# VH-VL binders against SUPPRESSOR-OF-WHITE-APRICOT/SURP RNA-binding domain containing protein 1 (SWAP1), part 3

Target 1, 142 residues: SUPPRESSOR-OF-WHITE-APRICOT/SURP RNA-binding domain containing protein 1 (SWAP1), of Arabidopsis thaliana (Mouse-ear cress) (o49570r267to408)
Amino acid sequence: LPADVAMELNGVLGNLNGTKESIKSAKIWFMQRSPFAPALAEALRDRVFAMDDSDRQMHIVYLANDILFDSLQRRTNLHEFDNEALAFRPILGSMLGRIYHFPQNKEENQSRLEKILQFWASKEVFDQDTISSLEKEMKSGP
Below, E stands for the ipSAE of ESMFold2; O stands for the ipSAE of OpenDDE; V2 stands for 0.75 times the mean of E and O plus 0.25 times the DockQ between their complexes.

## First folded at step 1 (VH-VL)

Design i1c (framework fv_imsidolimab)
Fold by ESMFold2-Fast, scan of step 1:
Structure i1c (fold): chain C 142 residues (1-142), chain A 125 residues (1-125), chain B 112 residues (1-112)
Amino acid sequence: as target 1 above (142 residues)
Amino acid sequence: QVQLVQSGAEVKKPGASVKVSCKASGYTFTSYYMNWVRQAPRQGLEWMGMINPSGGSTRLNQKFKDRVTMTRDTSTSTVYMELSSLRSEDTAVYYCARGLDEYSPWDYYYGMDVWGQGTLVTVSS
Amino acid sequence: DIVMTQTPLSLSVTPGQPASISCRSSQSLLHSEGKTYFYWYLHKPGQPPQLLIYEVSNRFSGVPDRFSGSGSGTDFTLKISRVEAEDVGVYYCMQSIQLPYTFGGGTKVEIK
């Protein structure tokens, strides 16, 4: 990840909150840098691991969800993973697992994570094998 | 305030194509899915598909997948539904209908709330 | 595809009397998140369909209190406590939990 992009990401994530506007702005920033998607997705996972507030960790998940769904809408072949799905697939399980098992995490946030997996399944963001794998990794731990 | 205005009635011959338009006003066009639903004479309602006006992606009923194309023009807040290879069984009133709630990947409901007035398409020789 | 079955096919009601319409789905409409993606629509003569009830029991804006929806899983009911002349039309149930979205066959309500 280039140093200037990493600095910009730090600023974007520093200003990220739970509002639709905040998440949308961060998504637009990410999508404008789609060629760096694998490194950016990894940076989002790393940020979740560094955080100590489960509600703020959920903001990163909502951002990832917004990015994945935006990318899905641009998919030419429904059966072929888009660039963002490929970038997030290897890091999502550990990111979701970290939040799911975060000490003193709210039961509400565990339910939200399960809801997001069901949303991804229903919208075909990932195939069933990938969804099953993500759920298993999430519930087993990071 | 929220309105969906559709193009006028069409009469087509078997094998032709028809393109119906639906112009939206009174809300943020790109924030809501747009659905297409038809009703053939003396039959029930049938869902054809939907389009996300923001990205242009579509989800189509497999029954129509090979014959239907849905597009949009964000500069005019207009959605289009084109049906090709028309048969007499395609004679129907075609409706556009806005998704019930503003698009949100974690909170969505795909019921329809506001409907256009309908466009009668007659397919006969 | 999820099949939606409505009963009765038609109903004649004296003004002021109650009416009840049923809808059954071939599989559960309950999402794992706890929400049920089930709707009731009214199609009046010469007008486009209008939303009456969303998510089983919630009245849409402007819908009179005489309309109520209930049910769970695969069995749903729409009740009109006192049918008025303006309630004439064909009622349709719909599900949106699975593509394609599917409608019931309709129940025609007319005044005696």
Scores: ipSAE 0.016, ipTM 0.529, lowest interface PAE 6.9, mean pLDDT 86

Design i1d (framework fv_imsidolimab)
Fold by ESMFold2-Fast, scan of step 1:
Formats: C-alpha cells, sequence, structure tokens
Structure i1d (fold): chain C 142 residues (1-142), chain A 122 residues (1-122), chain B 112 residues (1-112)
C-alpha cells in the first residue's frame, strides 16, 4: 500500500461514522482506488483489530458491505467473483470473528453481523460455500 | 433513463396461468432486485415477492408461495412473474418495481413498470 | 404480518392549504442504530406509483420541499405545506422491516 494512500485511508477512517453519507463517501474513496483493493481490505481488517470500540468496528463492516454490494453491480460475469469480493474474501472471516468475540461486545452487534452474512447470501455477493466458511470463522473466532 | 416496460393486458379463465414480463433498460439489470406488487380493483397495494436477477433467487409472500414463480432472462434483461391456478380474486394490475437497496437503508421501490392488467373471469 | 393503517381515507384540500396524512404500524419499524424502514408513495391516475419519502423523512430525488415526513416507532405523518393541483392522487405508506412488505390502505387527496 503506498504511503500516501495509507495516510489518506487513516483520514477517511478517522472521519467515518455510522451515517449513510459518511459510509457512501468512504466507499467512493475506496472504489476510486480499486487496484489497491487487496491491500486496502487487509488494512481495514488490521484497523478493526486495533480498535477498542465495537460501534466503530461495525462502521468498518458497513463500509465493507457497501463496497461489496457496489462491486457486485460491476460484475461482467455473474459466476466470477469481482475484484472487491476476491480482495475481501480472505480477510472477512477474521474481521467478523474479531468483532463477534470482542470483549464486552453488544449482543446487538453479534445479531447485526449474522444479518449481514444472511444479506450477502441472499444477494449472492459470495457463493454458499464461502458464506458457510465465513460464518464458521466468525462464530469460532480466534 | 431507467425504464421498466411490462407486457400487455391479459384475460384468463379461472384455473389458468398467466405470465407477465418486465423488461429493464437504462441500468445494470443484475445489480438491483426486482419486486412484484399488485393492486386489485378498489384495493390497496399488495407485495407478491422479489427476485435477485443475478442468481435468480427469490423471496415470496407466503400467501402466493404455492402459485407464484419468478424468473429472469439476463440476455434480454427481463423478469417474469407467473401466477397459476387463477381465481377471480387475482384480477388486478400487476407492477414490477426496482429495489433501490443500500445496506443501512431499507428496501424501497424507486422505479416502477407501467402495470399489466390481468382479468380473471368466466 | 405488520398491518399499516392510514388515516384519513380521503382528504379534500383547498389549493394552497396544508394537508396531513397519518400512518400507524401494528409494531415498531425501528431497527439497528435508529434506522426506521418506512416509506411514502404517491399513485397518480394513469401513472405507476412513485416514491416520495424513504426512511421516514428523506425526500426522494425531485420531490418538492412542500413534502415532509416525520414520525418514529409506530406513528408516522406525511405533511404537504401547500397543496397544489399536481399533488392529487392516492398516498400509500409501506414498511420493509419484515417480510412480507406491507402497504397502508391509501389516502386519496383531492382538490376542492
Amino acid sequence: as target 1 above (142 residues)
Amino acid sequence: QVQLVQSGAEVKKPGASVKVSCKASGYTFTSYYMNWVRQAPRQGLEWMGMINPSGGSTRLNQKFKDRVTMTRDTSTSTVYMELSSLRSEDTAVYYCARDEYYYGSGSYFDYWGQGTLVTVSS
Amino acid sequence: DIVMTQTPLSLSVTPGQPASISCRSSQSLLHSEGKTYFYWYLHKPGQPPQLLIYEVSNRFSGVPDRFSGSGSGTDFTLKISRVEAEDVGVYYCMQSIQLPYTFGGGTKVEIK
């Protein structure tokens, strides 16, 4: 991840809140840097692991959801994962697991994570095998 | 620019089936859910179900589950709603409606087709 | 199923006067972080229904400032500050918090 992009990301995440407008703005920033998606997705996961606020961790998940859904709309082949789905697939399970098992996490946030997985399944952001794998990683955590 | 164009009016006898089409243009067809909503004479709007045009998966109103089938053809950007075992109570205008979905905001219908009148009579 | 109840059934308004339409749900439409899955649609004669307000209070693109939505939980209101001839039609509320999605019975707005 180039240093200037990493610095911009820190600014974007520092200003991220739970509003639709904030999440949309961050999504647009991410999508304009789609070639860096694997490194950016990993940076989002790393940020979640460094956080000590479960509500702010959920903001990252909402951002990831928006990125994944936006990218789904850009698929030219429905049976192939898009660039963003491929970038997030290897890091989502650990990101979700970290939040799901975060000390003193709210039951409400655990429910939200389960609903997001159900949403990705219903919209076919990922295939069923990937959804099952993500759910197992999330619930087992480490 | 977004347009949803439905097939023409149908007259059917009780027990028959009807298949209504909705052709989408002006956007990426596979990126938005499509809903079907009907309105019987002098009645309100009633949700029938929705289809994900990408994979073809559906969520149906339990009231119609055994009689309604929703499908799509990605090559023609067209969604179909087939209702079988028609009754006189199925006489209604049937609408397709695009689902403006964004997680964190609800599912709502931003663009609608012009409607298809289906009349079920003996 | 969530039942959506609209009042009044019909409303005749003198041009330029305000109008108020109510919708009540049989259970709370509030979900995660204060999001409320509640919408207003307008169905004009000879046209398909059109979205007016999404998520209680947000005007859809092109909807005049004369329209405003408010409410929380189970009680919602659509207000038109100054009714114009183009506002004639049947107004419907809708919820999408749970399946099946359900609509109110409609409120017909007419000019006197």
Scores: ipSAE 0.011, ipTM 0.526, lowest interface PAE 9.5, mean pLDDT 85

Design i2 (framework fv_imsidolimab)
Fold by ESMFold2-Fast, scan of step 1:
Structure i2 (fold): chain C 142 residues (1-142), chain A 118 residues (1-118), chain B 112 residues (1-112)
Amino acid sequence: as target 1 above (142 residues)
Amino acid sequence: QVQLVQSGAEVKKPGASVKVSCKASGYTFTDYYMNWVRQAPRQGLEWMGMINPSDSSTRLNQKFKDRVTMTRDTSTSTVYMELSSLRSEDTAVYYCARYEDYLAMDYWGQGTLVTVSS
Amino acid sequence: DIVMTQTPLSLSVTPGQPASISCRSSQSLLYSDEYTYFYWYLHKPGQPPQLLIYEVSNRFSGVPDRFSGSGSGTDFTLKISRVEAEDVGVYYCMQGTHYPYTFGGGTKVEIK
C-alpha cells in the first residue's frame, strides 16, 4: 500500500465502530480505492491480528461484509467474482478464525460470524466451495 | 464487565435545564456510540439521540433537537445529556445505553429520574 | 418516522404455557446491506431495559433458549415457549433501520 493510503486507512480504522454510519463511511473510503483492494484486504486482516478486543475485530468483519455486498451488487457478470470478493477470498478464513477463537470472545460474536457466512452463501457472495473452505478455516482455528 | 453508571435523581422547576451524566467502564469508550432513551410515566420508550464519543458528532431526534445537547469527556469515559427549557411533560426516567448497530443498545445505565414540577 | 405497532397490549399467561407477541413496522426494516435492524427488549420492574433478541432472531448473551424471534420485512414475532415468573415485564420491539430509532408501544406480560 502507498504510505499515504496506509496512513489514511489507520485513521479510518481508528474511527471505526459498529454503527451503520461508521461502517458505511469506511466502506465508501475503501471502494473509492478499489484498485488497492488486495493490499487493503490484507491490511484489514493484519489489523484484526493486532487487535486485542473481539468487538473491535467484529467491526472489521462488518466492514468487510458491507464491502463484499456493495461489490456484489455492482457485478456485471454474476458468474465471476468481483474485485473485492477476489481480494478478500485469500485472507477471510484466517481473519474469521482469529476472531472465532479469540480469548474471551462472546458467544454472540461466534454466532454472528456463522450467520455472516450463511448470509454470504445465501446471496452467492462466494461459491459453495469457498464458503465451505472459510467455515473450516474459521472453526479449526490457529 | 461493561458498566454504565448514571448520576442521581434530579428535581427541577419548569424552564430550568438538567444535565445527566453516564460513566462507562469495561470497554473501549470510543468504540461505541452512546444513546439516550427516556420513559415518561405511563408512556413507552422514546429515543432522544446518540453521540459518537470518538468525534463528538451527534444524531438527534428532531423532537428534541432544539433543546437537547449531548457531549462527552474521553478522559473520564463519561457522556452527558443536557435538556433545556424543561416542561412537566419531560418528567421521565432517562437512560444511557451503549450502541452498536448489530446489537443495538446492548447495555443500559440504571436510569436517572428527572422530575419537573412547580 | 417508522411506526412500530405491537399486539397484544397485554397478556396474562399461566406458568409453563407459551406466549406470542407481534410487532409490525410501517415500512420494511430490510436495509441496503441486506440486514434487518430489528430488536426485542424486556423492561422488568425496577430494572433498566435489557436486550433479548438482536437482528430479528439472534438471542443476546444469557437469554434463555425459550425465547425465539422470527419475521421479515414488516412482520415480526417474539415467542416464549414456556413462560416463567422471571419473564414478567413489558416487552418492546425496536427498529434501528432508519432515524429516528423507534420502539413499539410495549406488551405487558403478567403471570395468571
Scores: ipSAE 0.016, ipTM 0.643, lowest interface PAE 5.5, mean pLDDT 87

Design i2a (framework fv_imsidolimab)
Fold by ESMFold2-Fast, scan of step 1:
Structure i2a (fold): chain C 142 residues (1-142), chain A 120 residues (1-120), chain B 112 residues (1-112)
Amino acid sequence: as target 1 above (142 residues)
Amino acid sequence: QVQLVQSGAEVKKPGASVKVSCKASGYTFTDYYMNWVRQAPRQGLEWMGMINPSDSSTRLNQKFKDRVTMTRDTSTSTVYMELSSLRSEDTAVYYCARDYEPSGYYFDYWGQGTLVTVSS
Amino acid sequence: DIVMTQTPLSLSVTPGQPASISCRSSQSLLYSDEYTYFYWYLHKPGQPPQLLIYEVSNRFSGVPDRFSGSGSGTDFTLKISRVEAEDVGVYYCMQGTHYPYTFGGGTKVEIK
């Protein structure tokens, strides 16, 4: 991740909350830097691991969800994962697992994570094998 | 598949209340907001408000604010819209329609509609 | 409230010919997050309404590529490159930029 992009990301995430406006603004910033998606996805996972606030960890998940769903709508080949799905695929399981098993996490957030996985399954953001792997990794922990 | 199944037609007298239900299936009920939209005879579509099934919070069209109540039951994946102090101009087909705020999908699936007739 | 004005109110199209429907908003629909929350729906006889186009120009899943949306600010257009019998119904535009959400008056599309 270039240092200037990393610094900008830090600012974006520092101001991120759970509202539609906040999530959409952060998504626009991310999508404008789509070529860095693998490094950006890793940085989002790293931020989740560094956080000690479950609500703020969920905001990162909502941002990832919004990015994935936006990218899904832009697919030109139904059988090919988009750039963002490929970028998030290797890091999502550990990110979700961190939040799911976080000591101060609300039971409500565990339910929300399970619902997000079901949403990705229903919309075919990922294939069923990937969804099953993500669920297993989430419930087993990082 | 996603389905929104609404309760059957109602006939009410002026001054009464009506409660319409919308039962969701085929997706995680609490992941999507649910909107209520009505269409009076020979009129266009009119948005009444929305509910977040996850926390029961609502946002209502000011026009209906004093007469409409939206609730949900997570055990049955059902949303309810209750309209009180009914007038003849409330005769309309009432639709539920889901909305996913984070992705910007508005009204991507609709119920079949419930005809409410208000007459003396 | 934002007023949504659709034209024409009705149009009859010979099968295979193009159709164009316009929608104008009384205020810009560009939101502070740089998104335009503008949508097209089709209400076919005997069926519930269905989403065609979301956020101005994006086709919803399963919508044929003969449908296209365009526009910005206050002026929006839905185009059907080749109207088919299954496209009969009433088309509605909608804004989700500001509460309350508001719809256009509808455009009835009929086959000649």
Scores: ipSAE 0.012, ipTM 0.512, lowest interface PAE 8.9, mean pLDDT 85

Design i2b (framework fv_imsidolimab)
Fold by ESMFold2-Fast, scan of step 1:
Structure i2b (fold): chain C 142 residues (1-142), chain A 119 residues (1-119), chain B 112 residues (1-112)
Amino acid sequence: as target 1 above (142 residues)
Amino acid sequence: QVQLVQSGAEVKKPGASVKVSCKASGYTFTDYYMNWVRQAPRQGLEWMGMINPSDSSTRLNQKFKDRVTMTRDTSTSTVYMELSSLRSEDTAVYYCAREWELLDYFDYWGQGTLVTVSS
Amino acid sequence: DIVMTQTPLSLSVTPGQPASISCRSSQSLLYSDEYTYFYWYLHKPGQPPQLLIYEVSNRFSGVPDRFSGSGSGTDFTLKISRVEAEDVGVYYCMQGTHYPYTFGGGTKVEIK
């Protein structure tokens, strides 16, 4: 990830909250840098691991959801994963698992993560095998 | 089990104020925005505004901005909507409704509070 | 403010027959993030409103398959493939694209 992009990302994530405006602004910033999606997705996961607030961690998941859904709508072939789905697929399980088992995490956040996985399944953001894998990794923990 | 339980019916005189409560349970109170929507007898649904229980920030419909105040108490997981300078036109059922921040939909609603303003 | 116009104002349906409700917004509901913040709610007598459809065409959890939403930009439709007695009530569209959030005037669905 280029140093200037990493610095901009820190600013974006530092200002990220749970509001519609905040998440959409961060998503637009991410999508404008789609060629760096694998490195950016990894940086989002790393940020979740560095955080000590499960509500703030959920904001990263909401951002990932917005990115994934935005990219889904741009698919040329609905049977093939888009750039962002491919970038997030290898890092999502560990990101979700970190939050699911985070100390002091609320039962509502666990339920919310399960709903997000169901949403991705229903919209075919990922295939069923990938969804099953993500759910298993999330619930099994680190 | 998500529940939003509102305070009981109120009868007020013109010029008075009313404060309606909405007590949340079954979820993390600070994770969802809470909206207030009303319905007068001969009108449809009308959005009054919303509060973020996490930081108390509000976004209010300009129509009500000078008369409505929204607050919350995190210790009791309760949001409040206070409407001042009541008029007969404010006679309505007032609902609280939870908003999910990803897709901005109102997934759970309180049972409603009838506020009657009459002389 | 975005004005939401629903047609018809009321609809009387024989049980098992289809129903169609339209909603038109005064400006496009497509946001700069490519999402359309558009919803359908059902308000049954004696109950609070309930969410049926979110983001134009997505059925909320527990909503029967007979309900479907479609549309884009400024024109939206809610269809019930076969109306049942439990579907009686007032249907409202809503936009969440811009503040203030606004609702349509409602469409009352009754059984003949």
Scores: ipSAE 0.013, ipTM 0.554, lowest interface PAE 7.5, mean pLDDT 86

Design i2c (framework fv_imsidolimab)
Fold by ESMFold2-Fast, scan of step 1:
Structure i2c (fold): chain C 142 residues (1-142), chain A 119 residues (1-119), chain B 112 residues (1-112)
Amino acid sequence: as target 1 above (142 residues)
Amino acid sequence: QVQLVQSGAEVKKPGASVKVSCKASGYTFTDYYMNWVRQAPRQGLEWMGMINPSDSSTRLNQKFKDRVTMTRDTSTSTVYMELSSLRSEDTAVYYCARHYRGYWYFDLWGQGTLVTVSS
Amino acid sequence: DIVMTQTPLSLSVTPGQPASISCRSSQSLLYSDEYTYFYWYLHKPGQPPQLLIYEVSNRFSGVPDRFSGSGSGTDFTLKISRVEAEDVGVYYCMQGTHYPYTFGGGTKVEIK
């Protein structure tokens, strides 16, 4: 990521508090920088790994969910992954796994992650094979 | 100030095409997806599809996929819905309706355009 | 397609009395923790449809507090605590959980 974009991202994530408004604001910022999506998705995963609070880690997952859904609306072909789905696909399994196995993580957050995967499957954000792979990686542990 | 204004009523013969416009004003055109929803006389509401004005990508209801085209013009903040191979069952009021990116509720609707298909 | 079934088909209400409208989906409406993609709209004569309730229970801006939404899974309810003359119209539920978006058949509310 360019240094100025990385600095802006740190500010955006520092202000993320799990409300619909803060998530919406962060999503808009991300989508305006869609050409950097692969690097931005990696940065979100890295942020999750640096965090020491599973509730705050879930805010990043909610942001990723909103980004993926914004991008899904742009698909004209059911079987073609959009730019954001392609960017998140290689990093999501490790990001979800980090949260799922985080020390002192609540059972509620593990349940939320499983429901989010089911939601992505039902909305066709990813194909069923990808969903199965993500679930397996999430549950395999670090 | 924030409004969607649609083109006027159309009368078409079976087999013709119709193109309905929806002009947005008072907000950032590219921040909201635009949906098309129709209602035939004494029937319920039926979703036809949506367009993203930022990149012109569409998601269409399979029922209409072979006959409907959605386009936009960013210079005039206008979305178009064209329905081809018209038949009498296509007689309906056609609405445009916006939703914010990532938030799936239709918070603003156009006034509707009556399309009548008669022989 | 997810089928949305509304009951009753029509409702005649004495002014000031409550009204209740039900909507049932053919499949559970799966959601993320923040989004159940279920909505209520009101279509008044001579006007375009207007949003009343988004995400099951949230009143849209400007909607009077006499309107409330509730429900989960496959069963959803819209309640009007005291019906007024301006509430006349056809009420529609909608799901956005799966494409295509689908609407209920409508419930006509009229004054007795």
Scores: ipSAE 0.000, ipTM 0.513, lowest interface PAE 14.4, mean pLDDT 85

Design i2d (framework fv_imsidolimab; at its last look DockQ between E and O 0.09; V2 from the best seeds 0.00; counts 0 for: pae O 9.8 > 2, placed apart)
Fold by ESMFold2-Fast, scan of step 1:
Structure i2d (fold): chain C 142 residues (1-142), chain A 125 residues (1-125), chain B 112 residues (1-112)
Amino acid sequence: as target 1 above (142 residues)
Amino acid sequence: QVQLVQSGAEVKKPGASVKVSCKASGYTFTDYYMNWVRQAPRQGLEWMGMINPSDSSTRLNQKFKDRVTMTRDTSTSTVYMELSSLRSEDTAVYYCARGTSDYEPYGSYYGMDVWGQGTLVTVSS
Amino acid sequence: DIVMTQTPLSLSVTPGQPASISCRSSQSLLYSDEYTYFYWYLHKPGQPPQLLIYEVSNRFSGVPDRFSGSGSGTDFTLKISRVEAEDVGVYYCMQGTHYPYTFGGGTKVEIK
């Protein structure tokens, strides 16, 4: 990530909360930097690993969800992954698994993660094989 | 069953303050924002603002920002709306209404789906 | 602030006949996430307002099939296919796309 983009990301994530306005604003910032999506997705995963608050970890997942759904709406071929789906695919399983098994995590958040996977499946953000792989990786033990 | 129960009618003099309560039951109090909406006689509905019961953060309509305070008590699942420096045009029925301004990753934005019964505030000399 | 304009101001409907209410916003309600945060509420005499339609066209739980919402951008419509006595009240549209949330002026529906 260029240093200036990394600094801006720190600011965006520092102000991120669970409101729709906060999530949508961060998504817009991300989408304006779509060429950096793989590095940005990795940075989001890294931030989740550094966090010790399960609610704030969920805010990162909400942001990822909003990015994925926005990108899905722009697909010209519904059956081929868009740039953002490709960027998130390799890091989502570990991100979700970190939250799912975090020692201070609420059962409510585990349920939310399972529902998000179901949502991605129902909206065809990812194919069934990818959803199954993500769920398996999420539920993997430490 | 989800229910919002508000405090009773108030009669106030101009310049006074009024504090209306809204007690929630039948759901997890901290999962939903609480909105305040008023309706003056022969007027439409007017949004005053909302509070997040989990962290006390508020989003207020700037029209009321200088006079309205929203607070909550998680131990009693109650939200409060206090309006100061009352004027005759503040005579209205005040409603609390449960809303979802929190991000909905897998659901719908229902808006304000459950409303309290309303509290009539009359400002008269 | 986004201004919401409702037409008509009132209408009297013979039981069983259809009714149509329009709502127009001063600017587009389509958010960048492609959601339209637009709602219809019914305010019956002696009761608090109740949610009828959320996100333009979705009927809230328990709302009869005779109610339908449609629209996009700045133009929205609520239709009642066959008005019944229990549908009497004032109907309000609302936008939740931008703060402050704003309501339309209301449309009073009465039975002839």
Scores: ipSAE 0.257, ipTM 0.654, lowest interface PAE 2.4, mean pLDDT 88
Fold by ESMFold2, look of step 2:
Structure i2d (fold): chain C 142 residues (1-142), chain A 125 residues (1-125), chain B 112 residues (1-112)
Amino acid sequence: as target 1 above (142 residues)
Amino acid sequence: QVQLVQSGAEVKKPGASVKVSCKASGYTFTDYYMNWVRQAPRQGLEWMGMINPSDSSTRLNQKFKDRVTMTRDTSTSTVYMELSSLRSEDTAVYYCARGTSDYEPYGSYYGMDVWGQGTLVTVSS
Amino acid sequence: DIVMTQTPLSLSVTPGQPASISCRSSQSLLYSDEYTYFYWYLHKPGQPPQLLIYEVSNRFSGVPDRFSGSGSGTDFTLKISRVEAEDVGVYYCMQGTHYPYTFGGGTKVEIK
């Protein structure tokens, strides 16, 4: 991950606040750096682990969801993962698990994460085996 | 007022191509996907695919993927659909329709909320 | 592809009387009990299709409250409590849960 991209990411995440404008701006920024998608996805996961505010953690999940959904809309074969789906696949389980077991707003966030995972399954963002694996990792805890 | 205005009717021979335009106004062009839907005479509606005008990425119905090209021009807020290797069964009215916004990634999708007036494409020998 | 089967294929209704249109999908459209990407469109003569109902039961802006949608899973219904002359046209259901998006075959509504 180049140092200038990492610095820009820090600014982008600092502006993230759950509004449609902030999430859309962050997604556009991310998609313009598609060659760095694996490192960027890992940085998002790392940021969720460093945070102590479940609302800000959920904003990063909303960003990841928006990226994955934009990527899904561009996929020509629903069973072949695109660049962004491949980048997020290895880090999503731990990212969701961190929030799933976070004490602040635990019950509400657990419900939200389960809904998002069901949404991904229903839209075939990932195959059913992948969704099952993500759910198991999310619930198993850190 | 949100409006989609399409190019006029076309008459083509089998094997030719047609390019239909759809000009958007009254909203931020790059915020919404643009869908293409067609209806052959005495037939139902058929979704052909969509384009994200912000980056030109597309999702095409596999039935058409080898024959359909969707493009956009942000300077004119216009989307284009080109269908090649035309056959008589491609005779239809072709509609552009504004689709789901990025804002609603897991909530309600409004579906195709604004439609163009339609473009009749006739393919005859 | 998800097959959307509408019944009836047509109906002729006396003005002021109710009408009901059914749509069945070949697979569940349910994401959860809160998310079902199911829509109703009306295609009036000489006009492009127009959105009536989104997400099973939500009326689109400007749609009269005599239109109502219901259903879940694979079975969905559009009801018109009192049919008006301006309601004439072909009604289509559509699903957006699975790619490609697919429409029902249509139900033609006419006035007797």
Scores: ipSAE 0.014, ipTM 0.537, lowest interface PAE 8.2, mean pLDDT 85
Fold by OpenDDE, look of step 2:
Structure i2d (fold): chain C 142 residues (1-142), chain A 125 residues (1-125), chain B 112 residues (1-112)
Amino acid sequence: as target 1 above (142 residues)
Amino acid sequence: QVQLVQSGAEVKKPGASVKVSCKASGYTFTDYYMNWVRQAPRQGLEWMGMINPSDSSTRLNQKFKDRVTMTRDTSTSTVYMELSSLRSEDTAVYYCARGTSDYEPYGSYYGMDVWGQGTLVTVSS
Amino acid sequence: DIVMTQTPLSLSVTPGQPASISCRSSQSLLYSDEYTYFYWYLHKPGQPPQLLIYEVSNRFSGVPDRFSGSGSGTDFTLKISRVEAEDVGVYYCMQGTHYPYTFGGGTKVEIK
């Protein structure tokens, strides 16, 4: 990521507090920077690995969810992965795995993550094979 | 000094393929989407798709999904659009056009703010 | 696909007089309840299209203030307060909220 984009990302994530408004704001910022979606997705994963707060980790997952869902609504063909889906696919497994096995609020967050995967499957954000792969990686741990 | 320079006019037979190039200069090539838009004679503008030069990912108009391929060469800051199985209806001026920037203030989205000069592709038997 | 309906098809204007072009989308162009990715382009003879208005009402760099855009949701308008000879060409509206991007049919503006 360019240094300025990275700095902006830090600001955006610093303002992420789990409220719908904060997540929406971050999503909008992300969506306006689609050319950097792959790098931004990786940066989100890295942030999840760097933080020691399970709530803040989940906030990033909620952000990813909103990004993916919003991008889904913009697909030319709902059955083809969009730019954001492609960007998140390679990093989501490890990201979710970090959270899934984090000791704080473990059981509750595991349930939340499983529901999110089901949501992505039902909405066809990802195909079933990808969902299965993500689930496997999530449960296996980083 | 931002500009897009396209390749020259092409004349093709039906069934052939054409590959149009678009060389970008004056800005960071990988920071912007590149769009392709065409205009057939006496018709309006039609969006064909766009490519992300940073990772080569594309969003294509389903109308051209099976016939259009968009690629990029980061070493030369050039985007290519190849259209196969050409038909007479593909006769048109083809434009490349730079997409939005993530560096714009206040979250501005310009759509397509810089255009190439256009490339005439004529398909005739 | 989003259908963009542009009216009128053509417009002949006396220099110095105002002009108005309408564009209607088949669906709302509001994105995430925050932005509307709607644009106006001018295609002058012998030149590539050029951006006039972005996000409904913002003039692109170098665009004279006699051009103005307005609207929301599904209804949009481009206004030229005083048409000049250099304004001759075909005007297109475009939506960038939904894929695929789609253009209006165009409005040809001529000078009387």
Scores: ipSAE 0.007, ipTM 0.587, lowest interface PAE 9.8, mean pLDDT 91
ESMFold2 (binder alone), look of step 2: mean pLDDT 90; pTM 0.931

